# VHH binders against q9p7j3: the designs that were tried, part 70

Target 1, 174 residues: q9p7j3
Amino acid sequence: MILPLFPETQVHVFVYENVSNCAAIHEQLISQNPIYDYAFLDAATILYKKQVYSAIIRALEDRRDEQMKTKTIHSEVILSLSPKTEISSAFRQFSMTKKSKNIVVVKIDSKLTEEEEFERLDKLVEGNRVEFSDEELQKLIDFKVLKKNYKLDPSTLENPLASILSSIALRGYS
Below, E stands for the ipSAE of ESMFold2; O stands for the ipSAE of OpenDDE; V2 stands for 0.75 times the mean of E and O plus 0.25 times the DockQ between their complexes.

## First folded at step 4 (VHH)

Design m34 (framework vhh_6qgx_2; at its last look DockQ between E and O 0.01; V2 from the best seeds 0.00; counts 0 for: pae O 6.6 > 2, placed apart)
Fold by ESMFold2-Fast, scan of step 4:
Structure m34 (fold): chain B 174 residues (1-174), chain A 124 residues (1-124)
Amino acid sequence: as target 1 above (174 residues)
Amino acid sequence: QVQLVESGGGLVQAGGSLRLSCAASGRTFSSYAMAWFRRAPGKEREFVAAISWSGGSTFYTDSVKGRFTISRDHAKNTVSLQMNSLRPEDTAVYYCAAEPGYSLWDTASEYDYWGQGTRVTVSA
């Protein structure tokens, strides 16, 4: 995908359902294995494509402006999904865990084509690849998790997009 | 949710300047990315410029870079497009568009909120 603000930046987003090896992936992430240099998100926390893209754009703007709060662009994407400024809270809220079943994987600055990245990830992730679309994401979301992470009230739950994107834009303002 | 109203269009000679304004109302305007699109007679809607919710990031189509400047005023809930060195090719109806959140998009279908447009005519 090409982002208008960052046309030179390669961005790939992948969605996997029914992943059986999340514990193994999590172990590789903790050991900082460079093969796993991606943002691994729990799909239970993601409702819209725009939610992911907004976090990516914010992370890229923070990198451009030399204002990143984390060590990598991929960890900055995870932080940028959170309405809070605390890094550890953001990771607990949005990152894949050993018990995750469905995941969203973000790659920034790939030197590979999308097809080559698919080949690589399909070897790392033991699950079913699905389209990165609002329709597919809506099948994987956990509304209790979403409500808690973004502090949504009943009126906002009927159309949460604006509230979620506003929370990403106004990180730290609850 | 946001309501948008454009103003500032008119007739101007080539090489002249115009300043378009978009007044936005709604309790969440400060968290919206804003964009200007235009439609020339007989043509499709074209992206012109976009500005992030904070005003810290801007994006322009190549044909207007260096000539147009997009800016926003949070106190007045307005977005402005300063158009300099206008060309006959800039003749169009200009539309203000809003998208909730942080991202900037140059695709019309990504914007759910639109103004009615203001006409700009640049004479040769």
Scores: ipSAE 0.102, ipTM 0.548, lowest interface PAE 6.8, mean pLDDT 85
Fold by ESMFold2, look of step 5:
Structure m34 (fold): chain B 174 residues (1-174), chain A 124 residues (1-124)
Amino acid sequence: as target 1 above (174 residues)
Amino acid sequence: QVQLVESGGGLVQAGGSLRLSCAASGRTFSSYAMAWFRRAPGKEREFVAAISWSGGSTFYTDSVKGRFTISRDHAKNTVSLQMNSLRPEDTAVYYCAAEPGYSLWDTASEYDYWGQGTRVTVSA
């Protein structure tokens, strides 16, 4: 996918359910293995496509403006999902863990087609790919986790998208 | 609950200028990306310009680059479109649109909230 504001930046997003090897992937991320240079998110924290794209856009804007707080664009996406400025809490809340079962995987600056990138990623992830869609994400979300991560109350749950996207946009300003 | 109201349309001579304004209500202005679209007679609605919630990022369709400027005023809860060097081809109904988050999209389906439109007519 090509974002209008960032026309030279190819982005791919993949969703996997029933992943059996998150512990192995996690070890590779800790080791900074360049083959695993993706953002691996816990799908239990992601309800909307726009949630992911908003974080990607925030990360890309911060890179353009030399305001990144983390070492890589993929780690910056993880930070950008958070309403809080603290890096460690953002990773704890949104990143894939050893116990994760469903994941969202983001590749930024891809030089490959979606199909080519999928073939690479499918060698790394032992799970079933599903479509990146609001319909599939809704099946994988944990609403208790979502509510906690974004401090949603009962009135906000009627329209959670706007509240979530505002939190991403306003991080550090409120 | 988002309400958008456009104003500032009218009849202008080619080469002239016009400033459109869009008044936004509630939290729309503080956390939403804002955009202008237009629909010429017999044509589909097309993207004109977008601005991020902070005003730090802007994006324009190629045909208006250098002639149109989108801006926002948080104190007044408004977004504006300054249109200079107007051409007859700019004749259209102009719509203000809003979308939560950081999105700067050039497709109408990505925007959830729309104003009623303001007509701009550019005479030869």
Scores: ipSAE 0.127, ipTM 0.585, lowest interface PAE 6.6, mean pLDDT 87
Fold by OpenDDE, look of step 5:
Structure m34 (fold): chain B 174 residues (1-174), chain A 124 residues (1-124)
Amino acid sequence: as target 1 above (174 residues)
Amino acid sequence: QVQLVESGGGLVQAGGSLRLSCAASGRTFSSYAMAWFRRAPGKEREFVAAISWSGGSTFYTDSVKGRFTISRDHAKNTVSLQMNSLRPEDTAVYYCAAEPGYSLWDTASEYDYWGQGTRVTVSA
């Protein structure tokens, strides 16, 4: 997928459920294995496609403006999901853990087609790929976690997407 | 809740060796990545070494590479730091830490659990 605002950047997003090797993946990530050059998100924290895309765009903008707070574009995506400026908080809030079962995987700057990237990623993730859609994400979300991460209340729960997008966009501007 | 208790610190001459140990409580030790940090007098806490949950990967700050070795024993719920060729600049309180965040194993704020520390003094 090519983003209109960033035509030089190809992005792919994948969703996996019932992943059995998150602990192994997690270890590779903390080991900074370059083969695992993705953003691995806990699906329990993701409700909308637009949430993910907004974070991607925010990260790309930060990179463009040389304002990245993290070391990699993928880690910046994780940070960009959070309303908080603290990197540690963002990662705790949104990144895949060794206990995760369902994950969203983001690839930035891909040189492969979606299918080719999937084949590559499928060697790393032991789980079932599902469609990247709001419908599928809604089946995997933990609303308690979502509410906590974005401080959603009864008034904002009527339109959580708006609140989430605002939080992402306005991070660091409060 | 995990409790970490360091031991093995002491006074040693330059060129000498020490072995630090960290004992972890709880049932989930095997799931935690572990690290050693140190704080020298008048300095900020700095990363020393880390080991993955399986023990398959280790990481070191540049100043200790080739001299220090981090290891873990899952059966005993312990992490160790073998320190060889000690230098006066290695003098510090050494802390054991557990459970780093995503790809930030060298950042103190990423670790959820900390020990009370053990003092290492290296004399010239």
Scores: ipSAE 0.021, ipTM 0.299, lowest interface PAE 6.6, mean pLDDT 90
ESMFold2 (binder alone), look of step 5: mean pLDDT 82; pTM 0.844

Design m35 (framework vhh_6qgx_2)
Fold by ESMFold2-Fast, scan of step 4:
Structure m35 (fold): chain B 174 residues (1-174), chain A 124 residues (1-124)
Amino acid sequence: as target 1 above (174 residues)
Amino acid sequence: QVQLVESGGGLVQAGGSLRLSCAASGRTFSSYAMAWFRRAPGKEREFVAAISWSGGSTFYTDSVKGRFTISRDHAKNTVSLQMNSLRPEDTAVYYCAAEPEYSLFDTASEYDYWGQGTRVTVSA
């Protein structure tokens, strides 16, 4: 993927369904194993490709402007999905957990091609790869989780995209 | 096997402070995530705060953010909860809990080990 504002930044996004080893992956993340340096998101929280891209762009903007609140660009992506500026709340809301079944994985600053990252991730993730597409994401989303995370009311829930993107762009003022 | 013992509870006036401590025993404690839960009379256990095994990540329930701070000391096998600006609604029995992995869960059923609890009473 090529981001017009960040053309030199390699970005890869992967979606896995029916993942059986989320507890093992979670343990490796906590052990700070550098092999697992990715943003691991719970797919139950992601409805649109644009939602993920907006969080990535915001994280890259914060890095460019020396305004990152977290230690890594991948953690900053997780924070950037949240409408609140609180790190702990964002991680609780969007990060993969031991009980996650479907995950979205983001890699920034990879020196590998998308295909090479797939080969690497296939050794780490025991699940089925699916396309990073709105169609596939809509099969994995939990609308109750989405509604709670973005404070969506019934009128907004019918077409939540604009509200979600505004929340990401304007964090703390939605 | 992990065994947890809480201390530091007591009676305090609104606006006061208390520091709760949880002492853990067991060969694998350094790999455990730790959390504090509380239960007020007639209510279910609710999540208060959690800290990862490394101490690098902390999580708080909204009602205690800015007032409570969770920390851990690996050398002493302890986790602490510093409670400032206490309110009558903070009155509860506070429980220390542990699990072998980092817990991003605020769900009590995810924790394998529990202490007996320490009572905190905040007077109006």
Scores: ipSAE 0.000, ipTM 0.150, lowest interface PAE 13.5, mean pLDDT 81

Design m36 (framework vhh_6qgx_2)
Fold by ESMFold2-Fast, scan of step 4:
Structure m36 (fold): chain B 174 residues (1-174), chain A 124 residues (1-124)
Amino acid sequence: as target 1 above (174 residues)
Amino acid sequence: QVQLVESGGGLVQAGGSLRLSCAASGRTFSSYAMAWFRRAPGKEREFVAAISWSGGSTFYTDSVKGRFTISRDHAKNTVSLQMNSLRPEDTAVYYCAAEPGYSLFDTASYYDYWGQGTRVTVSA
């Protein structure tokens, strides 16, 4: 998908299920291996494509305005998923962990085509790639984790999507 | 729940200016991206302009760039479209639309809330 607000920015989003090497990937991320320069998210925290795109747009706006709070655009995407500005909390809530089973991977400013990124990621991730779609994401979500991360109230009259997107948009104002 | 009400439409001469306003009410307006779309007689609805929830980012269709300016006022819960150098081709019913969160899309199907529309007629 092209982001109308950032039409020249290359954005690729990949979803993997049944990943068996999350512990190995996590160790590469801790060691800051440049080959793993992606945002690796736990799919248990992502319900909608719009949720991911909203975080990407927020991160790109923060970069444009020279207001990034993290070292890379990819870590800024992770921060932007959180309703709060606390970096450590955002990473605990949304980042892939050694125990993750399904992941969402975001690449921004790729010098590679989507197909080339697929080839590269398929060598790093030992899992089954699935379509980045609301249907596939809803098979991987953990609703208890989602409700906790966004403090969703069952009595809220607004749909879950609107509440989640509002939380992302209002990050840093409440 | 969000409700949108447009105002400011009317008849104007080519080369003139007009300011449209959209008043939004509801619990979540300040977190919504807002857009203007228009529909000319006998044509499909087309995108005009969008503004992010914070007002920090705007997006325009090529035919109105440099002539139209979208803005918002969070204190008044309004979004405005300043239309300058109007052309007969700008004649249409203009609709205000809202989408929760940060996604600025130029596609009508991505917007959840719509106003009733305000008519703009530009005479040659």
Scores: ipSAE 0.000, ipTM 0.260, lowest interface PAE 12.5, mean pLDDT 82

Design m37 (framework vhh_6qgx_2)
Fold by ESMFold2-Fast, scan of step 4:
Structure m37 (fold): chain B 174 residues (1-174), chain A 124 residues (1-124)
Amino acid sequence: as target 1 above (174 residues)
Amino acid sequence: QVQLVESGGGLVQAGGSLRLSCAASGRTFSSYAMAWFRRAPGKEREFVAAISWKGGSTFYTDSVKGRFTISRDHAKNTVSLQMNSLRPEDTAVYYCAAEPGYELFDTASEYDYWGQGTRVTVSA
């Protein structure tokens, strides 16, 4: 996929349901195995494609402007999903855990096609790939988690898109 | 469990140098990200520098960039902080911290294991 603001940056997003090896993946992330250089998100926290794209765009803007707070573009995507600027908060809120069941995987700066990245990820992730679409994401979201992460009230939960995107864009009030 | 023991603190004049060392127990150390924090009397811990478990990535707070260098030696199970061009405002107790994660955090609450600290005093 090509982002209009970053046409030279290759972006791929994958969604997996019923993942059985999240604990093993988490251990590889801790060991900083370069094969696992992706942003692994808990699908319970993601409701819209636009939510993921907004975080990616914010991370790419921060990289362009030499304002990244984290050491990698993939970590910056995780930070950028959070309404706060605290790295630890963002990881607790949005990263996959050993107990995750459904995940969203983001790859930035890939030299591979979407299908080639899928071949690699299929060997790493023991789960079922589903379409990256609002319809599929809505099946995996946990509204209690979403409400907590973005501090949504009941009226906002009925149509949270604008509030979520505003939270991502206004992180740090800049 | 990881045990961390700092050494190398002392009294030095402004413009001088000190090298702090942190010794960690066992092979468990090699899979941890390591950081240095400092605390002036009566204040909260402030982030200084962090290094990834392979030593390939480092992160520094702005006030020490270009003056301090963090490094690690897996054979000796140590992480070191080389402090050059020291300033009176660098006076603090310096703590070594370890986190069994893949991200380099600048937040004290992310680090699970801490040393007891080593005192650094920089005189004008």
Scores: ipSAE 0.000, ipTM 0.200, lowest interface PAE 13.3, mean pLDDT 83

Design m38 (framework vhh_6qgx_2)
Fold by ESMFold2-Fast, scan of step 4:
Structure m38 (fold): chain B 174 residues (1-174), chain A 124 residues (1-124)
Amino acid sequence: as target 1 above (174 residues)
Amino acid sequence: QVQLVESGGGLVQAGGSLRLSCAASGRTFSSYAMAWFRRAPGKEREFVAAISWSGGSTYYTDSVKGRFTISRDHAKNTVSLQMNSLRPEDTAVYYCAAEPGYSLFDTASEYDYWGQGTRVTVSA
């Protein structure tokens, strides 16, 4: 996918449900295996495509402006989903864990073709790939997790999009 | 919740300049990406320019690059479109649009909040 604001940056987003090997993937991420250089997100925390795109755009702007808080663009995407600038909190809130069942995977600056990325990820992730769409994401979301991460009240939960996107945009500004 | 009010439209001769302003009212506008769209007589809405919530990123349609400049003033909660070297083809109703967060889109359906529009007429 090409973003109008960053036309030279290749962005791919994949969604997997019923993943059985999250513990194995998590171990590879801890050991910093370069084959797993992706942002692995817990799908329980993602409600909208725009939520993911907003975090990607924020991370790309921070990289362009030499203001990244983390070491890699993929970790910066994870940080950018959080309403706070605290790295450890963002990773606890949004990253895939050993107990995750559904995941969203982001790849930025792929050195592979789109087909090669699809083939590679299908070998790394033991689950069912589904379309990156609001409809599919809404089947995987945990509204209790969403409410906690973005501090939503009951009235905001009826239409949380604006609150979520505003939280991402205002990260680091008080 | 956001309300948008455009101003600055009018009649100008080809080669002239005009500055459009869009004022946003409510509580959370500094976190919104803002855009200008236009609709010429007999045509569909066309993207013109967009600016990120921080003002650090801008995006323009090819036909206005180098002639139009989008900017925002966070203190006044306004977005402006400076239009230079105007052409008769720029005649349209200009609309301000807003979308929460960082996403910059050039597609009208991606924007949830719209102003009523301000008319710009460029005479030959």
Scores: ipSAE 0.031, ipTM 0.482, lowest interface PAE 7.8, mean pLDDT 84

Design m39 (framework vhh_6qgx_2)
Fold by ESMFold2-Fast, scan of step 4:
Structure m39 (fold): chain B 174 residues (1-174), chain A 124 residues (1-124)
Amino acid sequence: as target 1 above (174 residues)
Amino acid sequence: QVQLVESGGGLVQAGGSLRLSCAASGRTFSSYAMAWFRRAPGKEREFVAAISWSGGSTFYTDSVKGRFTISRDHAKNTVSLQMNSLRPEDTAVYYCAAEPGYSLFETADEYDYWGQGTRVTVSA
């Protein structure tokens, strides 16, 4: 288990590159199809594994403390990636779009085994699954998007990890 | 630039109490998750306790649950480990560690910043 603070919570993170059906997935998300109850993120916005885990932990703590601002734990993960407390802004900044090519998918509280979740998600996403690792994420990031989303200046952009994680941790408190 | 300095170590008798403190300096301490690790003579480093950036979540290894309490003071930029009902097997060098943001991991490799350690000796 990756998250010692929430050992009873199942967390799976999948990374897909060269996804050809993002428009179809986006339509399913808009229609709120329960089969697509995942956090679908644009990989252009994710630089580190720790970035995703920090957002997950923040969302899980907000759920525990009855402080969630969105309807699902998955939408709360998306909100938690943003340095701002505005829901619409967070979704615009981090959610996958019809034009996305590479995506990061988060599943929390699956009633399925990990194997079953892999099988299910692989049927929904038409792309190549790659390892959830900093190395793979760094091939898919768009630094202009990252800079804009976290308000990074050139000096911070050279080593942005601490700034990104601080933005996630201090969302709504600073 | 984050710097961690531990204090409060010393010699105590079994059953006694000791409070360790870790002072952090740097712009982002208030957004850091903090942890305590320890290394006993001749043994590997092991996790003891962790606290989230907000102080709202804590995690302890089984051997110290109910005896140790981790807490933080944002105004003073400090994290503390209150150690009660100390046992000889708690004898170790205690290290403060920090990770930016909200992540709390019990694996030492996840922490980017470390103090130099403070020694705790518990006599039988």
Scores: ipSAE 0.017, ipTM 0.473, lowest interface PAE 8.1, mean pLDDT 84

Design m4 (framework vhh_6qgx_2; at its last look DockQ between E and O 0.15; V2 from the best seeds 0.00; counts 0 for: pae E 15.4 > 2, unsure alone 64.0 < 65, placed apart)
Fold by ESMFold2, look of step 5:
Structure m4 (fold): chain B 174 residues (1-174), chain A 122 residues (1-122)
Amino acid sequence: as target 1 above (174 residues)
Amino acid sequence: QVQLVESGGGLVQAGGSLRLSCAASGRTFSDYTMAWFRRAPGKEREFVAAITWSGDSTFYTDSVKGRFTISRDHAKNTVSLQMNSLRPEDTAVYYCAAESYDWGAPSEYDYWGQGTRVTVSA
């Protein structure tokens, strides 16, 4: 996939459910294994495709403007999901953990087609690929986590998208 | 599920050494961070040391750096803690823990042993 504002940057997003090896993947991320250079997100924190796209766009804008706060574009996506600027808080809240069951995986700057990238990723993730869609994401979300991460109250839960996107877009300015 | 069994505790004089061992059985723990925690009488359980499965990264609380060494033997599914230059303040029940990726927080570990007592006499 090509985002209009970044026409030379290939991005792929995958969703896996019932992942059995998140602990193993997490160990590889701690070890900084370059084979695992993706953003691994806990699907329990993601309700909308636009939530992921907005974080990707924010990370790419920060890279373009030489304002990244993290070492890699993939870690910058994780930070960009957060309404706050603290890196450790963003990883605690949004990244895959050893206890995660469902994940969203983002690859930025891919030199591969979606299916080629999937073939590589599928060797790393022991789970079932599902469509990256709002319909599938809503089956995997944990609304308690979503409310906490974005400080949503009951009055905003019918249409929380605007509040979530504002938090991503205004990070550091609100 | 994983079972953890500690051994090697005992009574030792200050300045002495002990080697603790933690044997894991059941599921292979090849993807697990392993750690040692300790609890002195009347105190909270505190982090001592951790090692990733690969052995590439080790972590220690400041009070034991340079005196304790954590290591693992993947063939035996064991993690060891070599404890040198022991001090009376090292007296505690030592616990082995597994399956955490937040190496310092005991609430993130899924499996715990029953503990092995270490007593360091002055």
Scores: ipSAE 0.000, ipTM 0.118, lowest interface PAE 15.4, mean pLDDT 82
Fold by ESMFold2-Fast, scan of step 4:
Order: C-alpha cells, then structure tokens, then sequence
Structure m4 (fold): chain B 174 residues (1-174), chain A 122 residues (1-122)
C-alpha cells in the first residue's frame, strides 16, 4: 500500500492464523537472520487495520524526524503500537511469542511485490493466511489484552478506535 | 558506563577446549538475552550462541551444536561459552552481546564487548 505522507514507502501487512512454528521464527530473529526482517505481532493485540497503519505512520514520522528509539523500522513499528516509549514493555505487549497462535506480519521498505512477499512468508510461517481486514482481526483479538495495553475503561472498550489511535499518535511527545 | 568485558581467549590446538567468559558491569543483565558472536579474519560477524533471560532457552549456530555450550550466572552477572572439540575454522575474535527486548523483530543487541581472540592451530 501507499501512504499519502510517505508515497515512496512500500508497506505490506499479512495476517496468519493457526501458526505452529512461532518458536522457530523466534530462533531466526535472535540470530539476526536477514530473511526474517519483518515485524511479527501477536494478533491478540490488534483490533483494527487503522491501528496497524497508525503505528506504521508514527514509525515513519519518527524515522523522518530522526527520533527513532530503536535501530530498525520494524522494531519502531512495534514500539509505536504502545502508548509509552519503553521498548521492552512495548515488545512484551505486542510481539509474537513462542505460544502465539495468530500473528500479524508487517514489512516496510520491501523490494518485493505483495505477492512475492506472500510467497516468501508462506515458506517461513506455518499457518493459514487470512485477509488483512477488520472482520478477520476481530476474530483474533483478545479484549482483555487490548484493554490492558491501552488502559481502556468499560465505556471506552465498547468503541475503542479513537482512543487507540490517539494513544498511538500522541505517544512520546517531548 | 555500561560495559561487557570478554576473557578466556587464547591459543589452543585442534581438539582442545577453551572457556570464554563475559562479565557485565555498570548494569545487571538478568532480564536480557545474552549472545556470543564471532568474526574470523576477512569475514563478516556471525552468530554463535544465545541464552534467553529466563535461562530456559538456548540457541546455537549449526556448526557449533554439540561442541559449544552457553550458560549464565545471574548472581555474578556473567555469561560463559564452553568451547569443546575446537577446529581451526573456529579461529575468530569472539564478542559477547546483550539485548534489552525480545521477540517480534530481529534482535538488535544494544550492548557489545570489545572481543577476545581465539586461535586454533592445526
């Protein structure tokens, strides 16, 4: 996809359910295998497409402004999902774990087309691809996790979109 | 300020053993993943082994599996690499590294030591 403020930046987002090899993927991330240069998110933390896009836009703004807190754009996307700027907390809140069953995968600055990235990821991820859509994401969300990550009260939880987007956009103002 | 200091390198004959140690100062690394990397003359840095902060998961590059063992001592704030059955191809400068966050994206390793030289003669 094309972002209006970042038209030269290629962004791809993929959703996988019933993933069985998260531990193997984690091993590749620890060893810095360049083939695995993606952001791997636990789908239990993502309710809306706009949530992911807002984090991507924030990460790209921080890169543009030389304000990144992490060393890579994919790490910065994970940080940008969090309402706070503490890196380890953000990774604990939003990252895939060895026990994750459903994941959202983000690729920024791809040199490949969306179809080529899908073909590559299909070889790396043992799971079923589903559409990146609000409908599919709402099947995978854990509302207890969402409430905790964004500190939502019961009234906000019924319509959380604006609160989530505000938390992402306003995080880390100095 | 924050420092990782490697020790235990040296010259050893093929088939021998060495134990490398990495001492952390200025900060505790109990909540960090600790790793060893190496760089042979004229080559790029490569991953060797890692141990997660909980101590329940270890990872090794294929060429050292069964020969090298990574371990940590939380009380001493150290990580060690026991290297057995050494081969000339293991000749390299060995670096310890630590990262403050885990999962989700390729590890960036926030802290690095200066390295310790290991030479394995035929």
Amino acid sequence: as target 1 above (174 residues)
Amino acid sequence: QVQLVESGGGLVQAGGSLRLSCAASGRTFSDYTMAWFRRAPGKEREFVAAITWSGDSTFYTDSVKGRFTISRDHAKNTVSLQMNSLRPEDTAVYYCAAESYDWGAPSEYDYWGQGTRVTVSA
Scores: ipSAE 0.613, ipTM 0.817, lowest interface PAE 1.0, mean pLDDT 86
Fold by OpenDDE, look of step 5:
Structure m4 (fold): chain B 174 residues (1-174), chain A 122 residues (1-122)
Amino acid sequence: as target 1 above (174 residues)
Amino acid sequence: QVQLVESGGGLVQAGGSLRLSCAASGRTFSDYTMAWFRRAPGKEREFVAAITWSGDSTFYTDSVKGRFTISRDHAKNTVSLQMNSLRPEDTAVYYCAAESYDWGAPSEYDYWGQGTRVTVSA
């Protein structure tokens, strides 16, 4: 897909459930294998599509403004999900771990169609692709983790999306 | 809870070699990415090397690449740093660290050793 604010940048987002090789993927990420040039997120931490898109947009804005805090656009996406400024914290909060079972995968600057990109990614991920939708994300979310990551309380739980988006947008301003 | 204890530090001449070792307590050694950091006098702590929990991947700061080798022994719950071609600028207190969530350096590590001093003379 193309984001209106970044027409030169094609973005794809994929969701996988029951992934059996997260540990192997994690090893490749740590090794900075260029084949694994994606943002791998733990689906347990993602509740809304807009949450992911907001992080993507934030990362792209940082890149545009030459204000990236991380080395890659994909790592910046992970950072951008977090209300915290610490990179390590953001990764701990949102990035896929070796123990993850369900993941959200983001590709920035794709040169391929969504289906072509999927075919490439499918060689790396051993799991079942599901639709990137709020409905599917809701099935995979761990609310305890979500609440912790964004410090959601009873007052904000009425509209978690607003709180999440605010946290993403205002990162570094609190 | 993991306790880390470094050993192997000492005085060595430039061009010499040392092998540092870190012994980890606990039963979950394989869950942790292990790393070495160092703090030179008057300098901030910096990342030196890391090895993933499986041992399949290693990472190094640029200044030690080709000279230092990190390894781990799961049977002994140890991580080692083989330091060759040592330079005076390698002089520092070297710390062992463990991280359950591995993304290399820089990162927050869950456990730290007390450090072992390495001094490289010119």
Scores: ipSAE 0.008, ipTM 0.275, lowest interface PAE 9.9, mean pLDDT 90
ESMFold2 (binder alone), look of step 5: mean pLDDT 79; pTM 0.816

